# Ledger of designs, part 85: VH-VL binders against o27280

Target 1, 266 residues: o27280
Amino acid sequence: MDSMNVPEVLEIKRIVEESESVKTFIFSWDFRREVRPGQFVMVWDFRDEKPMSVSLIDPVRSEIGISIRRVGEFTDRVHGLSEGDLLGIRGPYGRGFELMGRDILLVGGGIGMAPLAALADEATARGMRVDALVAARTADELLFLDRLEAAGVNISTCTDDGSCGFKGFAHERLLTLEENHDMAAVCGPEPMMFQVMRILDERDVPAQLSLERYMKCAVGICGQCCLDDTGFRVCAEGPVFWSQELSRVREFGRYRRDPAGRRVPW

## First folded at step 22 (VH-VL)

Design Ai20
Fold by ESMFold2, fold request of step 23:
Structure Ai20 (fold): chain C 266 residues (1-266), chain A 118 residues (1-118), chain B 112 residues (1-112)
Amino acid sequence: as target 1 above (266 residues)
Amino acid sequence: EVQLLESGGGLVQPGGSLRLSCAASGFTFRSWSMSWVRQAPGKGLEWVSAISGRGGKTYYADSVKGRFTISRDNSKNTLYLQMNSLRAEDTAVYYCAKHDWYGAFDIWGQGTMVTVSS
Amino acid sequence: QSVLTQPPSVSGAPGQRVTISCTGSSSNIGAGWDVHWYQQLPGTAPKLLIYENTHRPSGVPDRFSGSKSGTSASLAITGLQAEDEADYYCQSHDSSLSGSKVFGGGTKLTVL
């Protein structure tokens, strides 16, 4: 309806403490604005605006949840808010995940589990088998485990320090798990996603990967979210891409860009 | 109720052939790898063969490679083991077992006895 | 033949704690492969007791527990009961054996 795409000001209905550094902010939502797992919203704190993953899509309660990791000034301010406080939300934006077949693998690293938790809810509601490999640096940073278990998701964990589950990286754990999946959905640190994508490609498992890039407009106009070799705009053609689309991208998994456009290692 | 039911066991001569079947029910058969595991009388468990859920990958213990063929018919929810060139040391109870995601055998049949003797 | 080594037997009195070891190598447990445990009651098929090193399937009492360290794993049974008398097997995967699931040789548990 609004061609200018202005944020809607919404009241924080509930806050869930997911970890020491991650909170989920829950809002009432009119589902005439459909939201699909893997889409994102722009969150406005009346000073700055940042893209955030939707982690809960609950049409029964007319709620969405947005999971936010504390990483800087904006997220520190948002984490300081209470129930009843206001945030601006515009969206949803981007291409979400598409479900295929009956058996889905989820591989999530850190906050990357947020869109995958929403996808897990949709997949289980459709009667799919969902296996989730949940990765983090430490046990305290593993997200959504209780929620995934309650939904009937099979969970395996890995941590860099070995404090919970497999000690090591997600792609190393994946090599020690059974294969039998029709598709995979992957979201997390880009180096992890690259390594996981390589394994899934070798196994002929169709994979969708959710990328993050610097975003401003969220509708594909400003060009700040463009990928090197394809001209794909993460905010418009993504953030979810098929692995085949990403195989054409020179920079994927090798470097990122700072706000000035310079290549920096991941 | 989740079930695996083996059949096709019996007495065979050395050098003979036998085909085992395993009927699966109560779960989505094509989603899971399956194995045959055998146990000789008075002995421990020995993994024999495995097949992926879609049937594209097969695996065999060295002791049976070239003689046994694992297969599945997902339209009939049935696992098979074709055993050729049978030897006395193949005498065992043969179990059908379902893999879980972690690589464990979470569902077992009750087994079917194969005896290779003159 | 057994790639994983278990003691052939263990025993304990009712109420006691017993531990069954499963010793592997750098190509199986030491390579990061999980250890799973099975109970086989006399005259019956094996039943999954512990998966992914430490997890219990629904219906398995919490007096059964598993652990893994280095190249070895252990099954502990506390509050030993007469019905625990059975054969116990560990199972893993071996990277050096093509596509192979591997079992321990089995441990007969006797309740005194």
Scores: ipSAE 0.793, ipTM 0.909, lowest interface PAE 0.8, mean pLDDT 90
Fold by OpenDDE, fold request of step 23:
Structure Ai20 (fold): chain C 266 residues (1-266), chain A 118 residues (1-118), chain B 112 residues (1-112)
Amino acid sequence: as target 1 above (266 residues)
Amino acid sequence: EVQLLESGGGLVQPGGSLRLSCAASGFTFRSWSMSWVRQAPGKGLEWVSAISGRGGKTYYADSVKGRFTISRDNSKNTLYLQMNSLRAEDTAVYYCAKHDWYGAFDIWGQGTMVTVSS
Amino acid sequence: QSVLTQPPSVSGAPGQRVTISCTGSSSNIGAGWDVHWYQQLPGTAPKLLIYENTHRPSGVPDRFSGSKSGTSASLAITGLQAEDEADYYCQSHDSSLSGSKVFGGGTKLTVL
């Protein structure tokens, strides 16, 4: 068994409150184990285990950050933790984002901004121009704005209720922005990603999208995260996919498999 | 220093032609759309034409469509405006302007004067 | 004749608050396109004053503010100063004019 698959018990170094429902948990990390934006880790609270995207990669401070949205029993427990408490972390897993070109567009919704924030840090460090469209239901749910701004990212916001920025959805806002990008990275609700991908395809902008599916093993064995028809495993071939790959995935933007393997609509 | 510098303006007779140039410096030229905006003496601003960063898409105001051609050479960081079949109403200061991501013009040149008169 | 409508002139005394309106339609401001504002001092090229409806570029003081609602936008200037005397233009995009940027007719601001 690969040592990477054994959870390492790590102390929560600090906690950043990103919003009312999102916290970033920061851990010391040995960067001899490489981690890339778009990859995920399995977080174990000694009762249950869930996949979480890495939202911070800081080799200087030897830290990683994992942003977690409070949505259920597992995340409720994790959100109850304090600095100094312990969590099990194994990974990283999956295919991360690939940077190319000079100008990159980031389109994120809600907690989907987590991996994109990490990608933004890397892109700006490389001297790339980074434009980020940040979407949320309300102003209070917009994530990482200060962090992105500090990194030199150009930001545009949109909210469903119009409480901040453009009133509407990300794909609607995107239609009103300039089109000059070499590539795009997208992460958020799948219906959002589906619409955004269509626009980017029409604009001939190469796009990478990060999918979310139910995961169990994270190592491509159990098949719980297998996409219909293609046989793509989100944990192995993904979670980051190119738009050309997703064009072959019939279920994308339409439905997913629940833990019982049933088709459930988005 | 970020700047745009227009050139090529002058006096021309009706029906004549001129070619304007705009030299860009201080930013990654290919990353941004560019526009020409003109202002007749004592009048307001009028958008004339735009071109995408890679040059693949061009746009024109109805008043100049079929007569003007916008182009760019990213290897030279230069924007161009070929003006044919010039009319008296084309008399104006012509500005080149850089687009930002939001579609605003965040950088302007000082303009070059074009006078169409007999 | 301009796609966006501005008052031709506004005036105010030093220290006062003035507002400049920019009225569009369902094909531009009302369609969700951003409104931007420019200041043009006498004998100079325009300068970006407000972008994306409400945002100030670096160097623009906070006494300048923009807003947008429905098919209209507004530029507000508080603490009016003598150096604010200039022409002001709103700018947007029109969906009915493919790829076309549109300007207001401009407003001459006089500081009394």
Scores: ipSAE 0.929, ipTM 0.959, lowest interface PAE 0.5, mean pLDDT 96
Fold by ESMFold2, last read:
Structure Ai20 (fold): chain C 266 residues (1-266), chain A 118 residues (1-118), chain B 112 residues (1-112)
Amino acid sequence: as target 1 above (266 residues)
Amino acid sequence: EVQLLESGGGLVQPGGSLRLSCAASGFTFRSWSMSWVRQAPGKGLEWVSAISGRGGKTYYADSVKGRFTISRDNSKNTLYLQMNSLRAEDTAVYYCAKHDWYGAFDIWGQGTMVTVSS
Amino acid sequence: QSVLTQPPSVSGAPGQRVTISCTGSSSNIGAGWDVHWYQQLPGTAPKLLIYENTHRPSGVPDRFSGSKSGTSASLAITGLQAEDEADYYCQSHDSSLSGSKVFGGGTKLTVL
């Protein structure tokens, strides 16, 4: 059996407060376990286990970073931890982003910027031009702006309340920006991703989108992460999907499911 | 190191033709839309034409539609403007300008003068 | 009517604050398109002064600032200096003109 399926207990090396509600937890990592942008890990606090996206991949310092937003009991407990405390990590799992061409557009909403920040680092290291549209509800929830700027990424921001940048939604801003991209990577609230996908499809821009679903096994055995209409398992065939794959999925952008599998409106 | 250099301007009779060139260096030319912008003596700036980075989309001001053709050769890092059926009101300095992602013109050439007169 | 309207001229004394307006419509600034500003010194090519409504390129002094509200934008210059005497243009995009870039008519700033 692959040790990836059992959590490895790791010490929290550093904690970065990204915002009032988001912290990045940094761990030492042996990169013989390769990690790619867009893959996820299962984080175990010795009671419960949740999937989290990797936001930092640093082979030089042998570090991995996982950004976690406080949204419930599990994440509240994890946010209460200190440097030196322990967490279990299993993975990485899933299909990551694929880079193509030389000009990439990133569109991230809220914590969805976490995997895109990792992708931006890889893209700029390859000499790609990176344009990032960073969205949040408020200015203080815009993530990774300094990191993106330091990497030479061109940034445009939008906020629901207009406190920074364009007032409105990411897809509305996208219509007023220059095109000229070979591909796009999108991660954030599913309604946002659906609207952004439509624009990118009309512009004939290949797009990859990262989805979140409920998970137990993370290796495709239990079926808890299945999508309507296709039978795709987000943990095995995703979480990153091409826009063409998602165009066949009825639930994408229309509703979500609670832990019991019932449809719940967005 | 980033530079745009226009050439091909000169004196021409009404009804004549000219071809302008703009040599680009110091940036990845094919990643960016480009424009021609003109300025008649003593007058303001007037956008003339634009072309997408890969060359698939072209745009023209109403004043030049049907007479001017914008093109680019990404293998030579060169932007062109073919000007036909020239009129006296086309007399201007013609600037080559690079778009940024936000739609501003962040890099300009020094311009080339086109004079249309009998 | 004019697409983007600027005053033909503005003047101010050294050390003063001046503003230059750029008035558009629902098909350009009011549709969410950014406003950019250019300074053109006599005998030179235009230079980008403000992009994306409020941002300064590297090397542009802090005393230049931009803003946008509704269908209009403004360029403000504080601590006015003799070297600021130039022509200033706003620029945006107009959806009614099939993807056209549009400039304002220009404003000549005179330092008194």
Scores: ipSAE 0.777, ipTM 0.895, lowest interface PAE 0.7, mean pLDDT 89

Design Ai20
Fold by OpenDDE, fold request of step 23:
Structure Ai20 (fold): chain C 266 residues (1-266), chain A 118 residues (1-118), chain B 112 residues (1-112)
Amino acid sequence: as target 1 above (266 residues)
Amino acid sequence: EVQLLESGGGLVQPGGSLRLSCAASGFTFRSWSMSWVRQAPGKGLEWVSAISGRGGKTYYADSVKGRFTISRDNSKNTLYLQMNSLRAEDTAVYYCAKHDWYGAFDIWGQGTMVTVSS
Amino acid sequence: QSVLTQPPSVSGAPGQRVTISCTGSSSNIGAGWDVHWYQQLPGTAPKLLIYENTHRPSGVPDRFSGSKSGTSASLAITGLQAEDEADYYCQSHDSSLSGSKVFGGGTKLTVL
């Protein structure tokens, strides 16, 4: 049996309040087990298990961070935890982001900024120019701004209500920014990603996008995260996909499967 | 040190041609769009032309379209402006300027004077 | 005849607050394009003063501030100093001019 598939019970070292609805849980991590931005772990609260993106990778401190948005029963329980409490963590799983070139554009919405924040750290460490378009519904939901700024990332913000930065959606803001990037990484609401991908394709910017689907096993066996027509498993072939791959995915930006396997529109 | 240095300006007769150069240093040249901006004596700033970082896209003000050509050599960190069919109204100090991500000009050269006169 | 309209001149005494307006249209500022501001001291090249409507580059004092609303933008200078005497230009992008950058006509600021 592969030891990586057995949850390791880890103590929450610290909790960072990112926003009213988002917390980052920090854990000690043995970096003999490599983890890359864009990969996810399965978080087990001894009742249920959910996939969560790794938002912090710190080999120096031997720590990882998992950012969790409060959206349901599981996350409500997790958000009720304190430093010193225990969680089960297994992974990492999935295909992470690949960095290429010298200039990278990050486009993130809401909790989608979690894996992008980790990617930003890696990119900046490599000496890349990193521009990040950070989107949220409101100013208080914008994530990781201080962290990104501290890393030397150029930031542009947009909010639905105009409470911070550009008033509007990420794809609208993107149209008003200069484009000289070698690649882009995108993560957020799927309708946002769909529009952003369209623009990036028109601009001939190679793009990677991180998808979210209902996930159970995380190891490519159960098939619950399988994308229609292609057979792509988000947990195995993803969650990070190239735009060319997603162009083959009919459901992208249109619908997803719920836990019961029903088609649910975005 | 980040800097832009223009050259190639001078006196030319109407209908003549000049080629301006802008040498860039202190930043990754190919990563940024570049523009030429001019300023006639005692007048305001006028955007002339822009080129994307990789040189694939070029833009021109209507006043110079068809007469001026912007180009760049990223291997030499140099921006160029080929000016043909020059007119008296083209007389100005020509600045090269670096774009930032937001479309602002965050770095400027000191400019080179172009005088078109018979 | 500039795409963006600025007052030709403004003046203020040392220590005062002055404001320079930049009026655009639905094809530039009103279309969501950012406004940037430049300071040009006599005999020098322009210098970026404000970018992305409200942000200051490193080295620019916080007494300079920018704002944007609707089809207009504004540069405010508080605690006016003698060295602030210069020409100020707003700049944006116009979607109706085939991707052209556009400048205001410039404002001469005199410190009395």
Scores: ipSAE 0.927, ipTM 0.957, lowest interface PAE 0.5, mean pLDDT 96
Fold by OpenDDE, look of step 22:
Structure Ai20 (fold): chain C 266 residues (1-266), chain A 118 residues (1-118), chain B 112 residues (1-112)
Amino acid sequence: as target 1 above (266 residues)
Amino acid sequence: EVQLLESGGGLVQPGGSLRLSCAASGFTFRSWSMSWVRQAPGKGLEWVSAISGRGGKTYYADSVKGRFTISRDNSKNTLYLQMNSLRAEDTAVYYCAKHDWYGAFDIWGQGTMVTVSS
Amino acid sequence: QSVLTQPPSVSGAPGQRVTISCTGSSSNIGAGWDVHWYQQLPGTAPKLLIYENTHRPSGVPDRFSGSKSGTSASLAITGLQAEDEADYYCQSHDSSLSGSKVFGGGTKLTVL
């Protein structure tokens, strides 16, 4: 039996309220099971199962954190849990981020900052310079700012309503920032990522982007997360892709598949 | 200690040439864009030229285009400004300045004086 | 003459609040470019005072504050002190000038 595919029942060690809609659930983790920023786990509340990004990787404390945004029935149930309650966790799955160079740019939107926060911790631990463009609709939706700042990350914020930082979208803010980076990691709403990728390509900055798709099996079998026209499975070949890979994906930034497999525009 | 140290300033006749250098220390030089900013005696600050961290992109003020060339040697942590066809109006203290991510100048040298006079 | 416009001089008594304006246009401040502020003490190189419109570098007292709105920015100094007597410059970026950094004309602050 592949132990990786069996959910491990874990006790919620701690809950961090990141925002009104986002909580980070912290679990004890056996790091004999390696986990990388950009990978995801399947979270099981004994009724339903959903993929969630790992937002905290702490080998010193032997902990991982999973940040969950309250967006539906499943996440409503999870957000109702308390410390000491149990969840099923299986994984990690997927391809995580690769770090290269000395200077890294992070561009995140909303809950997309979750995997990037974990990446930021790793990058800073390696002595890399980390610049993070953190985007959200409003100031109260900006995530991990204190955590990033404490890690020594240079932060630039932008909000759609201008309630914090630059008024506008991430790609617009990016155009007004210096471009001296060896690589970039991007995660957020796909329209944002699409625009950011274009800018980074024009700047000749290698970029990795984490896609979000409906994932059911997480092991590349069901095909629910397949991307047109490449056949890439987000759960297996991703969720982290290089920009060169995504340039071949017609649907990127345009549409996704719903649980029924139908095309849904962004 | 983070430091920028300009050198190469002096007196030159109109039409002459001069090469300024800026030695950087205390930070990862290649990671940051650099600029030259000048200040004529009793006047304000004027941006002159900028170069990206890896040296792939250069920018010039209209007042110096075609006459000045900015360059850098990241192996030597040194920024340069080759100034040709110098004019009297080029007389100024020339500062080397480091960019931050936001495009501000967070580190400045003490400047080197360039005097163009007959 | 400068792309960004500052008042040539401002003055205040110790303990007072003074403000220095920086007026740009749709091609610089109005285009979304950040405004930065520098303090230049007599006979010294400029020092970064405010970056990214409102942020203070380490070592800069909180009595210095920056703001930005529309095509203009402002530097406010509260609790004015004698050592604040200096020239102050705003700086931004102008999209119409091929990626050029731009400075204001500078403001001489006199503490009375």
Scores: ipSAE 0.908, ipTM 0.948, lowest interface PAE 0.5, mean pLDDT 95
Fold by ESMFold2, look of step 22:
Structure Ai20 (fold): chain C 266 residues (1-266), chain A 118 residues (1-118), chain B 112 residues (1-112)
Amino acid sequence: as target 1 above (266 residues)
Amino acid sequence: EVQLLESGGGLVQPGGSLRLSCAASGFTFRSWSMSWVRQAPGKGLEWVSAISGRGGKTYYADSVKGRFTISRDNSKNTLYLQMNSLRAEDTAVYYCAKHDWYGAFDIWGQGTMVTVSS
Amino acid sequence: QSVLTQPPSVSGAPGQRVTISCTGSSSNIGAGWDVHWYQQLPGTAPKLLIYENTHRPSGVPDRFSGSKSGTSASLAITGLQAEDEADYYCQSHDSSLSGSKVFGGGTKLTVL
């Protein structure tokens, strides 16, 4: 066990309002603790602790950014904080994305664009061509568009209501875009990821998907993040899985679990 | 500088064959689908054929299926069009065009003229 | 016969606005495929003018704009200039033959 299993109390350096419901909290970070896109941290507000994906990894400025959507009591409290306030951060944890080839497709739904934005920065820094399909229910919920454009990412948007870009679901839009990718990275609502995964599998495009599950320890000990049928621990063997690993998991795309371990629909 | 340069056009008799080449530079050739697009004198644009970036998928307009073969050599950054059983209606300027991700043709060559006549 | 229908010609005086239509069907524009527009000046290769229905490549003036609705698309040119005299083509994809690109028949724009 290393120092990453005890939260380090850090000052919020800067807050970026990404949308009405999403804020990015930026901290100074000592990169002797390496961070890779797709890894997560546990954020502690001195009452509760939740896993959050890293959306910004900037070793040059010694900064890390964590994007948090307001969805409940914990995130409401965190959204009420200001620059200078304190949060506990432990991590990073989990298996991040692996880049391969020269041409990468990103498919992100809602807050799922957060880890993909970090991956886009790394991919473009390596000289890869990056195409990003950014999905949301409405135009106001599309995340990171300006940041992706500034990084040289080719962007296509889709919204359920048609308020921006293609009207419809990400998998429907994907069928009307050009192929030619060496790999894909997918993160968002699990039903979206399932449909996108099936298209990518049929196209023989290696895909990595980032899953969300309940976590307590984040280091693989407690078993609370396990997937049915395989024993994979999302916090240790994931949160990023290859599509072939997920094809063996019966719960993927079908249901999720609440903090008490009960099955609930997506 | 991003460029596409077609070559191999000329005069050929009906029933003859011709191979067009398109040399690409200034971009990662293998990342993008490519097309041939033709334009008969005084007429509009007609898409002819396309090939995926890695070469695994090929597509043809009905007017050329079975007679034309598109191919590419990614080690030489070159696109080809083998034209067999040529007909008078194949007379056109043939353009090489690069696809973007959205399915548009964002880069065009200046074309090479193919004339099929006795 | 073109899969996408454009008027054969349009005209306008300098400074005016002109619109060029592109009418498709349920197997192309109506199936969700994007519309792209090209300008072809006399004696030259086509040049991409609008992609993904509404977007301009770098270097294309903002007086060119595109839109799409239902099975149709439109190119608008405001502040018409003599240099805009050219042929204009819309282009999309037809889902009845996968990978098949389709062009409109072209529209000759005359600046009076």
Scores: ipSAE 0.792, ipTM 0.904, lowest interface PAE 0.7, mean pLDDT 90

